# Ledger of designs, part 24: VHH binders against Shikimate dehydrogenase (NADP(+)) (aroE)

Target 1, 275 residues: Shikimate dehydrogenase (NADP(+)) (aroE), of Thermodesulfovibrio yellowstonii (b5yj55)
Amino acid sequence: MITGKTKIIGIFGDPIEHTLSPLIHNEAFSYLGLDYCYVAFNVKKDKLKEAVEAIRALNIRGVNITVPHKETVIQYIDELSDEVKNIGAVNTILNNEGILKGFNTDVNGFILSLKDEGISMKNKNFLILGAGGAAKAIVYGILKEGGKVYIYNRTPSNALAIKEKFKKFGFIEIVEMDKSVTEKIDVIVNATSLGLKKDDPMPLNPELIKPEHVYCDIVYPETPLMREAERIGCKVVGGIGMLLWQAAFAFKIWTEVEAPIEIMKKTLNKLLTKD
Below, E stands for the ipSAE of ESMFold2; O stands for the ipSAE of OpenDDE; V2 stands for 0.75 times the mean of E and O plus 0.25 times the DockQ between their complexes.

## First folded at step 18 (VHH; framework vhh_7uia_1)

Design m3 (from k5 with N106D; at its last look DockQ between E and O 0.56; V2 from the best seeds 0.00; counts 0 for: pae E 4.1 > 2)
Fold by ESMFold2, look of step 18:
Formats: sequence, structure tokens, C-alpha cells
Structure m3 (fold): chain B 275 residues (1-275), chain A 121 residues (1-121)
Amino acid sequence: as target 1 above (275 residues)
Amino acid sequence: QLQLVETGGGLVKPGGSLRLSCVVSGFTFSRYEMAWVRQAPGKELEWVSSIYPDSGTTRYEDSVKGRFTISTDNAKNTLYLQMSSLKPEDTAVYYCARGKYYFGDDRFDYWGQGTQVTVSS
């Protein structure tokens, strides 16, 4: 029941109506008996400043930030975590008595999604497909954990920018797309949105994938390439783990209570298995 | 239904220019590698040029670099090949093709009917 005492959490994005975050967090709040409510806000680019000031003015406890605001929102935040300073993107804001603190839970979300599946990252060779915001978080997380990054993107300047920004944290090289690209790779990661739409091409030729590879995809619930990797015999890690863990870290930031991961996972599974 | 339809071929003199067009329907054009591939008389298929319409990234086969320009009009789902400084060796049927994979390895899953380009005196 929402009352005058209920604490408000939001998410800012554009478009926002398809987000699953309100369902995940509200079920978690209800399960733990926490008097919180999570609400989606469609925030246009030219209204971002006002929306961020409203966090203070309305005493909103915190917000998630998604596309297209993750980078531009930084200029309106008072304090930044180390992850944000290194990546240049925010997905979580905490309102600590009027002081806005920015975090990026995608980094730890990716790390925990792999660790939860029994995949260690130290000294492993990762092929990262893409050079957008998700790729930045993934690359940073891999390097922080002692993994080695081989990155490819169709826009070469974007891959170069990531290499130059992150080479101080560990091994990162840009690769060409050819038949040998996966020969010394342990883990292949799709860090793009490819596979969300029915007519999307597969990110990579499945003939380059071998049973010894781990195939990771940020997309959920499944993609054609995930199915091909399963048929080939790979261990496959879809995007649901990263989604859940990033949400769990944000939940802990706002509430100071451990997120009920299994409840959040059950909520997502119900939503994703209809049809 | 997925279709790729080429136009703009013809007879030109050496040193001349042509612009080929490929109108695409039945899929989201901008998310795919789009390519021109040609077949000269008695020869195998030869990749000519590719573009990724969403990023604008282009690639060219060595013999056409500096002479050919691939481009798109994404609003019209149309792929172009501007050919300049044409040589008799450019004589071929030119096909519009769609890349099979996003991060391409020059494999194509859909093809147009082709348009004839003939460079002769």
C-alpha cells in the first residue's frame, strides 16, 4: 500500500515504458516488507537537468539511469564512485540527504553474473564484440579482475577510444574480424543489442565458436546465436544474470538491505517465459 | 518478402562513370552489412565493397579504392555504388548483397538479380 511514508525509487530513460526494472524491484520490496515504490519516468534529453533536480526537490531516495542519459547525467551529480570515474557512465543515483551520489552497477553486475556461473576471469582471453556503453562496463570489469581483452567494433574509432581509456587497467588489444579471431579466446561476449529484434543478424559467424568457448550475451532471454552456441556445446551465459546482479547492487545502495536475488529472478522468469 | 533490386547498369566508355542503385525491402536495412559483388564474364564472384549503414563504415577491394564509392540513403532503404574512372576490367554483372553476420566475414545470404555494367570503346 502506498502512503505518505513510502520511499520512492525511479528510473530515468527515453523511451522507458518497456523496462522490467519496476516489476523486479517492486516484487523485491514487497517480499522483504520494505515500504518502497519503484516508478518509471520517461525523461527527454532536454529535461534531464530538471529531472535530476527533482530527485532532491521531491526527496526521491534514488534512481536508475538508462539510455540515453548515462553519460550526460554525470554533470548534475555531486559525488561519483570509482567505477563511474573510470567508465564515464552512471546507471544508479543515491540521494543521501540532498547529496546525489552516482554509481555504475553494470560493472559488478557483469562480474558477478560470470562468477555465479563458475567462470573465473583471471588470465582468461575475452573477445568483446561492440564498443558502446555496455562494452565499457564489461571491459573495465574484465580488466579489474585480471582478464585479457580483445575488442572488435565496426566503428574503429570507438574501439580505439576504449583501448586508450582502459589500457592502464590491464591487457587490451583491438582485433580484426577474420577466421582466426577466436583461436586463442576463452570467452566470447556479445556486448551489443544484437538479438533483441527478430530481424537482427547474428553478431558472429557460429563456425568461429567451438565447444571449449564460453559464450556470453548481454541480451535476454535468448538469441539465435545463444541457441547456436548451445547446439555447438558451449557453456552459455545470457544477459539475465547481469540484469539481476546490477539490480541487486542498486537495491543494496538504496535500501542498505541485501536484495532477494531468487525472488527477483523468479519475477523475471515469469515475465520472460510468457509466450 | 525480402527483395534487393539493382538498377543503373549500362554501357560506358573507359574513364566514364555510372551510379548503381539497390532498393531493399523486407528487412531493417541499417542493421546489416550491405555489399556490392561482381562477376566478370567467365570469372568467379568478386567482392567489391561493403558498407554498414548504421555506422557509415566502408570497405573496398583494392582494385576499386579511390574509384568507387559505396553509400546509402537509409530513409529510402537504398544502397548506391558510384563508379568512376571505369576500366574494361570492371565489366561485370554487379549484385547487391546482404551480409549474413553483423560482424562480417564476407558471407552473404541474400542477393539481387544483378545489373550489367559494360565498359568498352
Scores: ipSAE 0.338, ipTM 0.679, lowest interface PAE 2.6, mean pLDDT 91
Fold by OpenDDE, look of step 23:
Structure m3 (fold): chain B 275 residues (1-275), chain A 121 residues (1-121)
Amino acid sequence: as target 1 above (275 residues)
Amino acid sequence: QLQLVETGGGLVKPGGSLRLSCVVSGFTFSRYEMAWVRQAPGKELEWVSSIYPDSGTTRYEDSVKGRFTISTDNAKNTLYLQMSSLKPEDTAVYYCARGKYYFGDDRFDYWGQGTQVTVSS
């Protein structure tokens, strides 16, 4: 029950109506008996500053940040975590008595999504497809965990930018795509948005995928390329894990309570099976 | 049915220019890689240029950089290749192709019939 004492947590994005975050977090709050309410706010780019100011004005406990605001919001945050400083993107804001703290839970979300599947990053070779915002978090996470990154993007300059930004954290190289590109790879990560829309081209020719590869998506639900990877015999990690764990970390940041992971998983599965 | 139809080829002297067009029907190419590939007599297929119409990102083979320009008219579902400073080594059949995969070899799944470009003095 929502009362005058209920604390508000939100998400800023555009568009935002499709987000599962409210359903995930509100179920978690209910399960634990926490007096929070998670709501979605559609925030246009030209209203981001005002929206951030509203966090303080309305004493909103915290806010998730999603596209397109993850980078631009940084200028309005008082304190930034090390992850944010290195990646340049915020996905979680904590309002601590008017002081806004920015975090990025995508990094650890991705790390745990693999760990949860028994996949270690240390000394593994990762092929990263894409060079967008999600790729930055993933690359940073992999490098922090001692993995090696081979990055490929249709826009080479974007890949180069990532390399230059993260080369100080570990081994990262830009690769050219050829038949041999996956020979030394342990894990393939689709860090693009391809697969979300019907008739999207596949980000990678499935013929380059081998059964010994682990294939990872960061999007959900299952992509055509993921299905191909499964057919080939790969271990696959879908984007649901990353979604779950990034939410769990944000949950803890706001509430200082461990997220009910099993409940969140159950909720997500229920939601995704209905689609 | 899906079709790619190239036009604009011909005979040109070294240093000359040609503009190739590829009209696409049966699909919208905005979400795909659209590419020009060429094949000279006795040679393998050679990728020349690609564009991603959704973003406008372009890529070129080193040998054609600065001389060729790939572009699209999304409203007309047409791909273009403006070729300038043409060289005899540019002589080939030029094909319009769709990339089914953004990354990887053998990523082109549909091709036009090709148009002949001949650069000769």
Scores: ipSAE 0.161, ipTM 0.623, lowest interface PAE 2.6, mean pLDDT 93
ESMFold2 (binder alone), look of step 18: mean pLDDT 83; pTM 0.848
OpenDDE, look of step 18: ipSAE 0.000; ipTM 0.209
ESMFold2, look of step 23: ipSAE 0.179; ipTM 0.601
ESMFold2 (binder alone), look of step 23: mean pLDDT 83; pTM 0.848

Design m4 (from k5 with A35N; at its last look DockQ between E and O 0.47; V2 from the best seeds 0.00; counts 0 for: pae E 4.8 > 2)
Fold by OpenDDE, look of step 18:
Structure m4 (fold): chain B 275 residues (1-275), chain A 121 residues (1-121)
Amino acid sequence: as target 1 above (275 residues)
Amino acid sequence: QLQLVETGGGLVKPGGSLRLSCVVSGFTFSRYEMNWVRQAPGKELEWVSSIYPDSGTTRYEDSVKGRFTISTDNAKNTLYLQMSSLKPEDTAVYYCARGKYYFGDNRFDYWGQGTQVTVSS
């Protein structure tokens, strides 16, 4: 029940209507008997500044940030975590008495999503497809955990930018697409949004995937390439884990209480099996 | 059904310019890799240029760098190739082609009928 004492947590994005975050978090709040309410706000680019100011003005406890605002919002935040400083993207804001603190839970979300599946990153070779915001978080996470990164991007400049930014954290090299590109790879990660839409092209030729590979997508619930990878015999990790754990970390940041992971999992499964 | 239609080809003198267009129908190409490829008489198919319409990222074969510019009008679902400083060796049938994979291996799944470009004095 919402009262005058209820604390508000939100998410800023555009578009935002499809986000599952309100359902996940509100169920968690309810389960734990926490007096929070999570709501979604559609925030246009030209209104981002005002939206951030509203966090202070309305004494909103915290806000998730999603596309397209994860990078641009940094200029409006007072304090940044190390993850944010390194990757240049915020997905979680905490309002602490008017001081806004920025975090990125995608990094640990991805790490834990693999860990949850029994996949260690240390000394493993990762092929990263893409060089966008998600790729930065993923690359940083892999390197932080002692993995090696091979990044593929058809735009050399983008791949180079990632390499230059993260080479100080560990081994990262740019690779070319050829028949041998996956020979030394342990884990393939599609770090793009491909698969989200029905008509998206497949990110990678499935012929390059071998049964010994682990294939990872950040999109949920399933992509065509995930299905192909499964057919080939790969262990497959979808985006559900990352979604879950990034939410769990954000939850703890705001509430200082451990997220009810099993409840969140149950909620996500329920939501994603409806269609 | 999917369709790619090239236009803009013709006869031009060395050093001249042409602008090719490819109108796509049946799908939105914004999430695909779009390509120009060409085939000269008696020669194999040659990749010329690629673009990711969503990001504007472009690639060119070495022989056309600095002379050709690939671009898109996403609202019109149209691919362009601006060719300048044309050479006789640029003579070929030019095709618009969709990349089969986003991170493709130079395989294409849909093609246009092609447009003839002839560079001759």
Scores: ipSAE 0.538, ipTM 0.780, lowest interface PAE 0.8, mean pLDDT 94
Fold by ESMFold2, look of step 18:
Structure m4 (fold): chain B 275 residues (1-275), chain A 121 residues (1-121)
Amino acid sequence: as target 1 above (275 residues)
Amino acid sequence: QLQLVETGGGLVKPGGSLRLSCVVSGFTFSRYEMNWVRQAPGKELEWVSSIYPDSGTTRYEDSVKGRFTISTDNAKNTLYLQMSSLKPEDTAVYYCARGKYYFGDNRFDYWGQGTQVTVSS
């Protein structure tokens, strides 16, 4: 039940109606008996400044930030974490007594999604497909953990921009797409939105995938290429883990309590499956 | 409900020009590699050119580079092949084809019916 003591957490995005975050976090709050309520706010680009100032004015405890605001919101935040400074994007704001602190939990979300599946990243060769916003968080996380990045994107200038931005953090090289591209690769990562729509093409020819590879996809709950990688015999890591862990880290930031991972997993599984 | 329809083939003398068109429907045109593939009489299928409509990135088989230009009109869901300086060895049925994988490898899952190009004196 909501009272005058209930702490408010929000999410800002546009559009926002399809977000799974309110159900995941509210179930976690209820399970732990925490007097918090998570609500979604559809925030247009030209209203972002006002929405961020409302965090202070309404004493909102914090918010998630999603598309299209992750980069532009930075100008309204008082303090930035190291991840935000390095990547240039925010997905989480904490209101600490009127001081707004920005975080990016997608980086650690990706790292933990792999570690939770028993995948060591240090000195492993990662093939990253794509060069968008998700690719930036993934590349940074891999380099931070001592992994080696081989990046490909159809628009070469976008891959070059990522290489130039992140080469100071570790090994990153641009590769060409050919039949041998995966021969020295340990982990293949789809960092694109391909697989969200029914008629999307597969990101990569499955013949390039071998049983010794790990196949990772940011898309959830499943894609045709994830199914093909399973048939081939790969260890497969879908996007559910990254979604879960980014939410868990944000939860800890706001509440200072460990997220109930098993409850959040159960909630997410129910939301992504039909009976 | 997916459809690819080629037009623009015909008979032309060596050194002449033709423009092929392919009207596409039933899928998100910009998310796929689009291709021209040809088959000369008694020969295997030969990839000619490709374009990624979202980025405008193009590729050409060596023998047509500098003579052929692939392009799209994304508003009309139409793929084009402008052929110039045509040679008798360009004689073939030309097919419009959709790339099977986003990161292309010359595999195609949907084809048009083909349009005949004949270069002869």
Scores: ipSAE 0.100, ipTM 0.552, lowest interface PAE 4.8, mean pLDDT 89
ESMFold2 (binder alone), look of step 18: mean pLDDT 83; pTM 0.850

Design m5 (from k5 with G56D; at its last look DockQ between E and O 0.76; V2 from the best seeds 0.00; counts 0 for: pae E 3.7 > 2, unsure alone 64.4 < 65)
Fold by OpenDDE, look of step 18:
Structure m5 (fold): chain B 275 residues (1-275), chain A 121 residues (1-121)
Amino acid sequence: as target 1 above (275 residues)
Amino acid sequence: QLQLVETGGGLVKPGGSLRLSCVVSGFTFSRYEMAWVRQAPGKELEWVSSIYPDSDTTRYEDSVKGRFTISTDNAKNTLYLQMSSLKPEDTAVYYCARGKYYFGDNRFDYWGQGTQVTVSS
């Protein structure tokens, strides 16, 4: 039950109606008996500043940030985590008595999503497809864990930018997409949003995927390429894990309580099986 | 049914210009690679140019860089190739094609019927 003592947590995005975050977090709050309420706010680009100001004004405990605001919101935050400083994107804001602290839980979310599947990153070769915001977090996470990154993007300059930014953290090279590109690869990561739309092209030719590869998507619940990878015999990791763990970390930041992972998993499974 | 229809080809003198159009039906560009491919008499298919609507990224083969410009009008579901400074070596049938994969090896799954471009004095 919502009362005058209930603390508010939100998410800023545009569009935002499809987000599962409110359902996941509110179920977790309810399960633990925590007096929080998670709500979604559709925030247009031109209203981002005002929205951030509202966090302070309304004494909102915390806010998740999603597309398109993860980078632009940085200028309005008082303190940034190391992850944010390195990758240049915020997905979690904590309001601590008017001081806004920015975090990025996508990094650890991705790391833990693989770990949860028994996949170690150390000394493994990763092929990263894409050079967007998600790719930055993923690349940083892989390098942090001692993995090697091979990155490809249709816009070479974007891939180069990532290489230049993250080369100080470990091995990262730009590759060309050819028939041999996956020969030395252990894990293939689609770091794009491809798969969210029904008419999206398949990210990669399945012929380049081998049974010994691990294939990872960051989107959920399932993509055509995930299905192909599974057919080929690959270990497949979808975006559900990343979604779960990024939420869990955000949950901990706001509440200082460990997220109820099993409850969140159950909730996510329920939500994603309805379709 | 997916369909690509090229228009705009013709006879032009060296140094001249042509604008090719490809009207797409049955699908939207979305995030597909759209490409122009040409085939000269007695030669193999040659990739000319690609555009990626989601990022506005364009690519060109070396022989046409600076002379050709690929673009799209999403509202009209039309792909264009503006050709300038045309050379006899540009003589070919020009096809518009859809990329099969986002990160691909220049494989295409749908093609138009082609339009003839002839550059001759």
Scores: ipSAE 0.412, ipTM 0.717, lowest interface PAE 1.0, mean pLDDT 93
Fold by ESMFold2, look of step 18:
Structure m5 (fold): chain B 275 residues (1-275), chain A 121 residues (1-121)
Amino acid sequence: as target 1 above (275 residues)
Amino acid sequence: QLQLVETGGGLVKPGGSLRLSCVVSGFTFSRYEMAWVRQAPGKELEWVSSIYPDSDTTRYEDSVKGRFTISTDNAKNTLYLQMSSLKPEDTAVYYCARGKYYFGDNRFDYWGQGTQVTVSS
């Protein structure tokens, strides 16, 4: 039941209609008896400043931030976590008595999604496809854990910007897409939204994937390339784990209570079995 | 339902200009590499130009740089090739094509019917 005491959590993005976050968090709040409500807000680029100021004005407890706002929102936030300072992107805002604190839970979300699948990152060679906001969090997480990054993007300057920004944290190299690109690679990561739409192209030619690779994709519930990698014999890690763990870390930031992981997993799995 | 339909070919004098169009239906082409490929009489297919509509990244083969411009109108699902300073060597059937892989090697899985460009007189 929503009352005058209910705390509000939001998500800002454009488009936002298909986000699973409200269902995951609201079920978690209900399970724990926490008087919170999570609501999606479609926020256009030219309204971002007003939306962020509304967090203060309406005493909203916090928000998630998704595409296209993760970088531009930073200019409106009072305090930034170390991950945000290093990455330049925010996915979580906490309103601490009018002081807005920015976090990036995608970093630890990615790290935990792999660790939960028994994949260690130290000294492993990762091929990262893409150079957007998700790629930045993933690259930072890999380097933080002692992994090695090989990045490819169609726009070379964007990959170079990531390399220059993150080279101080570990090994990162820009590669070209050719037949040999995966020969020294342990883990292949799609860090783009490719596969989210029905008719998206596959990110990568499946002939480059071998059974000894681990294939990771940030997209959920599954993509044609995930199915192809499974058919080839790879261990496949979809985007469900990253979604779950980034949500769990954000939940704790807002509520100061450990997220009910098994309930959130159950909710997420039920929602995705019909897609 | 997938269709790629080229128009705009024809006969033109050396030094002239033509604009080719490729109207796309059945997919959201902005997520794909889109390309123009040509075949001169008795020759193999030759890649001419590509565009990644979502990033506006373009590439050209060397002999057409500075003379040809690839572009898109995503609202109309249309790919264009503006050809200027045409030479007899540009005579070919021009095909619109869709890239198979997003990060791939310019392998194409769907093609239009082609439109004839003839530079002569």
Scores: ipSAE 0.172, ipTM 0.563, lowest interface PAE 3.7, mean pLDDT 90
ESMFold2 (binder alone), look of step 18: mean pLDDT 81; pTM 0.831

Design m6 (from k5 with R98K K100R; at its last look DockQ between E and O 0.01; V2 from the best seeds 0.00; counts 0 for: pae E 18.0 > 2, off the site)
Fold by OpenDDE, look of step 18:
Structure m6 (fold): chain B 275 residues (1-275), chain A 121 residues (1-121)
Amino acid sequence: as target 1 above (275 residues)
Amino acid sequence: QLQLVETGGGLVKPGGSLRLSCVVSGFTFSRYEMAWVRQAPGKELEWVSSIYPDSGTTRYEDSVKGRFTISTDNAKNTLYLQMSSLKPEDTAVYYCAKGRYYFGDNRFDYWGQGTQVTVSS
C-alpha cells in the first residue's frame, strides 16, 4: 500500500512505455516488504535538466536512467562512481539528502550475466559489435575482468574513440569485418539495439559464427541471430541476465538491501513469456 | 516487393563524369548497407562503394577512392554514385545493391538490373 511514507524510485527515458523496470522492482519491493514505489517517467531531452532537479525537489530516493539520457545526465550529477567516470554514462542515480550520486550498473550487470552462465572473461577474446553506450560499458567490464577486446563498428571513428578511451585498461583493437574476424574469438557480443524491431537486419553473418563461440545479445528476449547461433550449436546468452543484474545492483544502491534475485527472475520470465 | 532501379549510365570519354542513381522501393534504407557493385566484361563482380544511410558513413574500394562519391537522399529513397575522372577500366555494368547484414561483409541480398557505364575515347 502506498502511503505518505512511501519512498519513490523512478526511471527516466524516452520512450519509456515498454520498460519492465517498474514491474521488476515493485515486485521485489513487495516481496521484501519494503516501502518503495517504482514509477516510469517519460522525459524528453529538453526536459532532462528539470527532471533531475525534480529528483531533489520531490525527494525522490533514486532514478534509473535509460536511453537517450545516460550520457547527457552526467552534467547534472554531483558525484560519480568510478564506473561512470570511466565509461561516461549513468544508469542509476541515488539521491542522498539532496546530493545526487551517479552509478552505472550495466558494467557489473553484464559481467554477472556471463558469470551466471558459467562464462569467464579472463584471457578470453571478445568480439564487440557496436560502439555505442552499451558497448562502452561492456568493453570496460571485459577489460576490467582481464579479457581482450576486438571491436568493430560501421563508423570507424566511433570504434577508434572506444579504443582510445579504454586502451589503458587492457588489450583492445579495432578489427575489420571479414571472413577471418572470428577466428580467434571466444565470445561474440552484439552491443547494439538490433533485434528490438521486427525488421531489424541481423547484426552479423551467421556463417562467421562457429559452434565453439559464445554468442551474446544485450537485447531480450530473443533475436534472429540468437536463434541462428543456437542452431549452429553455440552457447547463447541473451539480454535478460544483464537486465536482471543491472536492476539488482540498482536495487541495492537505493535500498541498501540485497535484491531478491529469484523473485526478479520469476517476474521477468512471466513477463517475457506472455509476449 | 523490394525493387532497386538504376539510372544514369552511358558513354563518356576518359576523364569525364557520370552520376548514377538508384531508386529504392519496398523497404527503407534505415539500418541497411547500400552499395554499388560493378561487373566488367569478362570479370567477376566487384564491390565499389557502400554507404550507411543512417550515419552517412561511406566506404570505397581503393581503385575509386578520390574519384567516386556515394551518397543518399533518404527522403527520396535514392542512392547516388557520383563518378569523376573516369577511366576505361571503370567500364562495367553498375548495380545498386542492398546489404544483407547490419555489419556488412560485402554480401548483398537484393540487386537492381544494372546500368551500363562505358568509358572510351
Scores: ipSAE 0.617, ipTM 0.805, lowest interface PAE 0.7, mean pLDDT 94
Fold by ESMFold2, look of step 18:
Structure m6 (fold): chain B 275 residues (1-275), chain A 121 residues (1-121)
Amino acid sequence: as target 1 above (275 residues)
Amino acid sequence: QLQLVETGGGLVKPGGSLRLSCVVSGFTFSRYEMAWVRQAPGKELEWVSSIYPDSGTTRYEDSVKGRFTISTDNAKNTLYLQMSSLKPEDTAVYYCAKGRYYFGDNRFDYWGQGTQVTVSS
């Protein structure tokens, strides 16, 4: 039950109606008996400043930040974690007695999604498809864990920007999409939204994927390329692991309590198999 | 080049008041944590108070809450610390400092030369 003592967590995005986060977090709060409530807020770009000011004014405990606000919100946050400084994007804000602290839980979310599946990152060669915000978190996480990054993006200047930004953290090279691109690759990662919409092009020609590859995709519940990688015999890691773990880390930031991972997995599986 | 210049220190009897000022030159500081940090004789640096000028949010070390007030005049790039009910343990060199959106102990990257505050009967 919601009372005057219930702590409020939110999410800011546009559009926001399809987010799974309220159900995942509210089930977790209920399971642990934590007096919190998670609510979605559709926040237009031109209202972002006011929405962030409202976090302080309404004593909201914290918020997630999603598209399109992850970068622009930074100018309104008081303190930033080291990963936010390095990536330039925020997905989690904590209101610590009026001081807004910004975090990016996508980095650790990606790392844990692979480690939880038994995939080692150190000295492995990763092919990263994409150069957007998710790609930045993924690249940073791989480099921090001692992996090697080979990045491709349809718009080469965006891949160059990532290389220049992150080369100080480890090995990163830009590649062209040719028949040999996967020859030295251990793990292939789709860090684009391709596969989310009907008739999206494949982010990589499936004939370049071999059974010894690990195929990772940020899209959930599945994409055509995930299905092809399974057919080929690859270990496949879909996007629900990253979604789960980034939510779990944000949960810990707000509540200071370990997230009930198995409950969150159960909730997520119900939501994704219902459709 | 960014510089921070503190003024307003001096000798004050216990129970007295002082107002410290820090004039920042070079850039507007509204997008930075601005802070007062002090060092008593033979002691470590101690954070005293911060303000986040874009939000107006303030924070204080427990021992100065209710006695010290941090504020800014953003149009003039000036940071203030109003100190009241001063005690001998407030005796220190007070530094104006600027942060860069970091967490942790070394979050300040620009410092003034400091101004001496002495509380003595």
Scores: ipSAE 0.000, ipTM 0.178, lowest interface PAE 18.0, mean pLDDT 87
ESMFold2 (binder alone), look of step 18: mean pLDDT 82; pTM 0.838

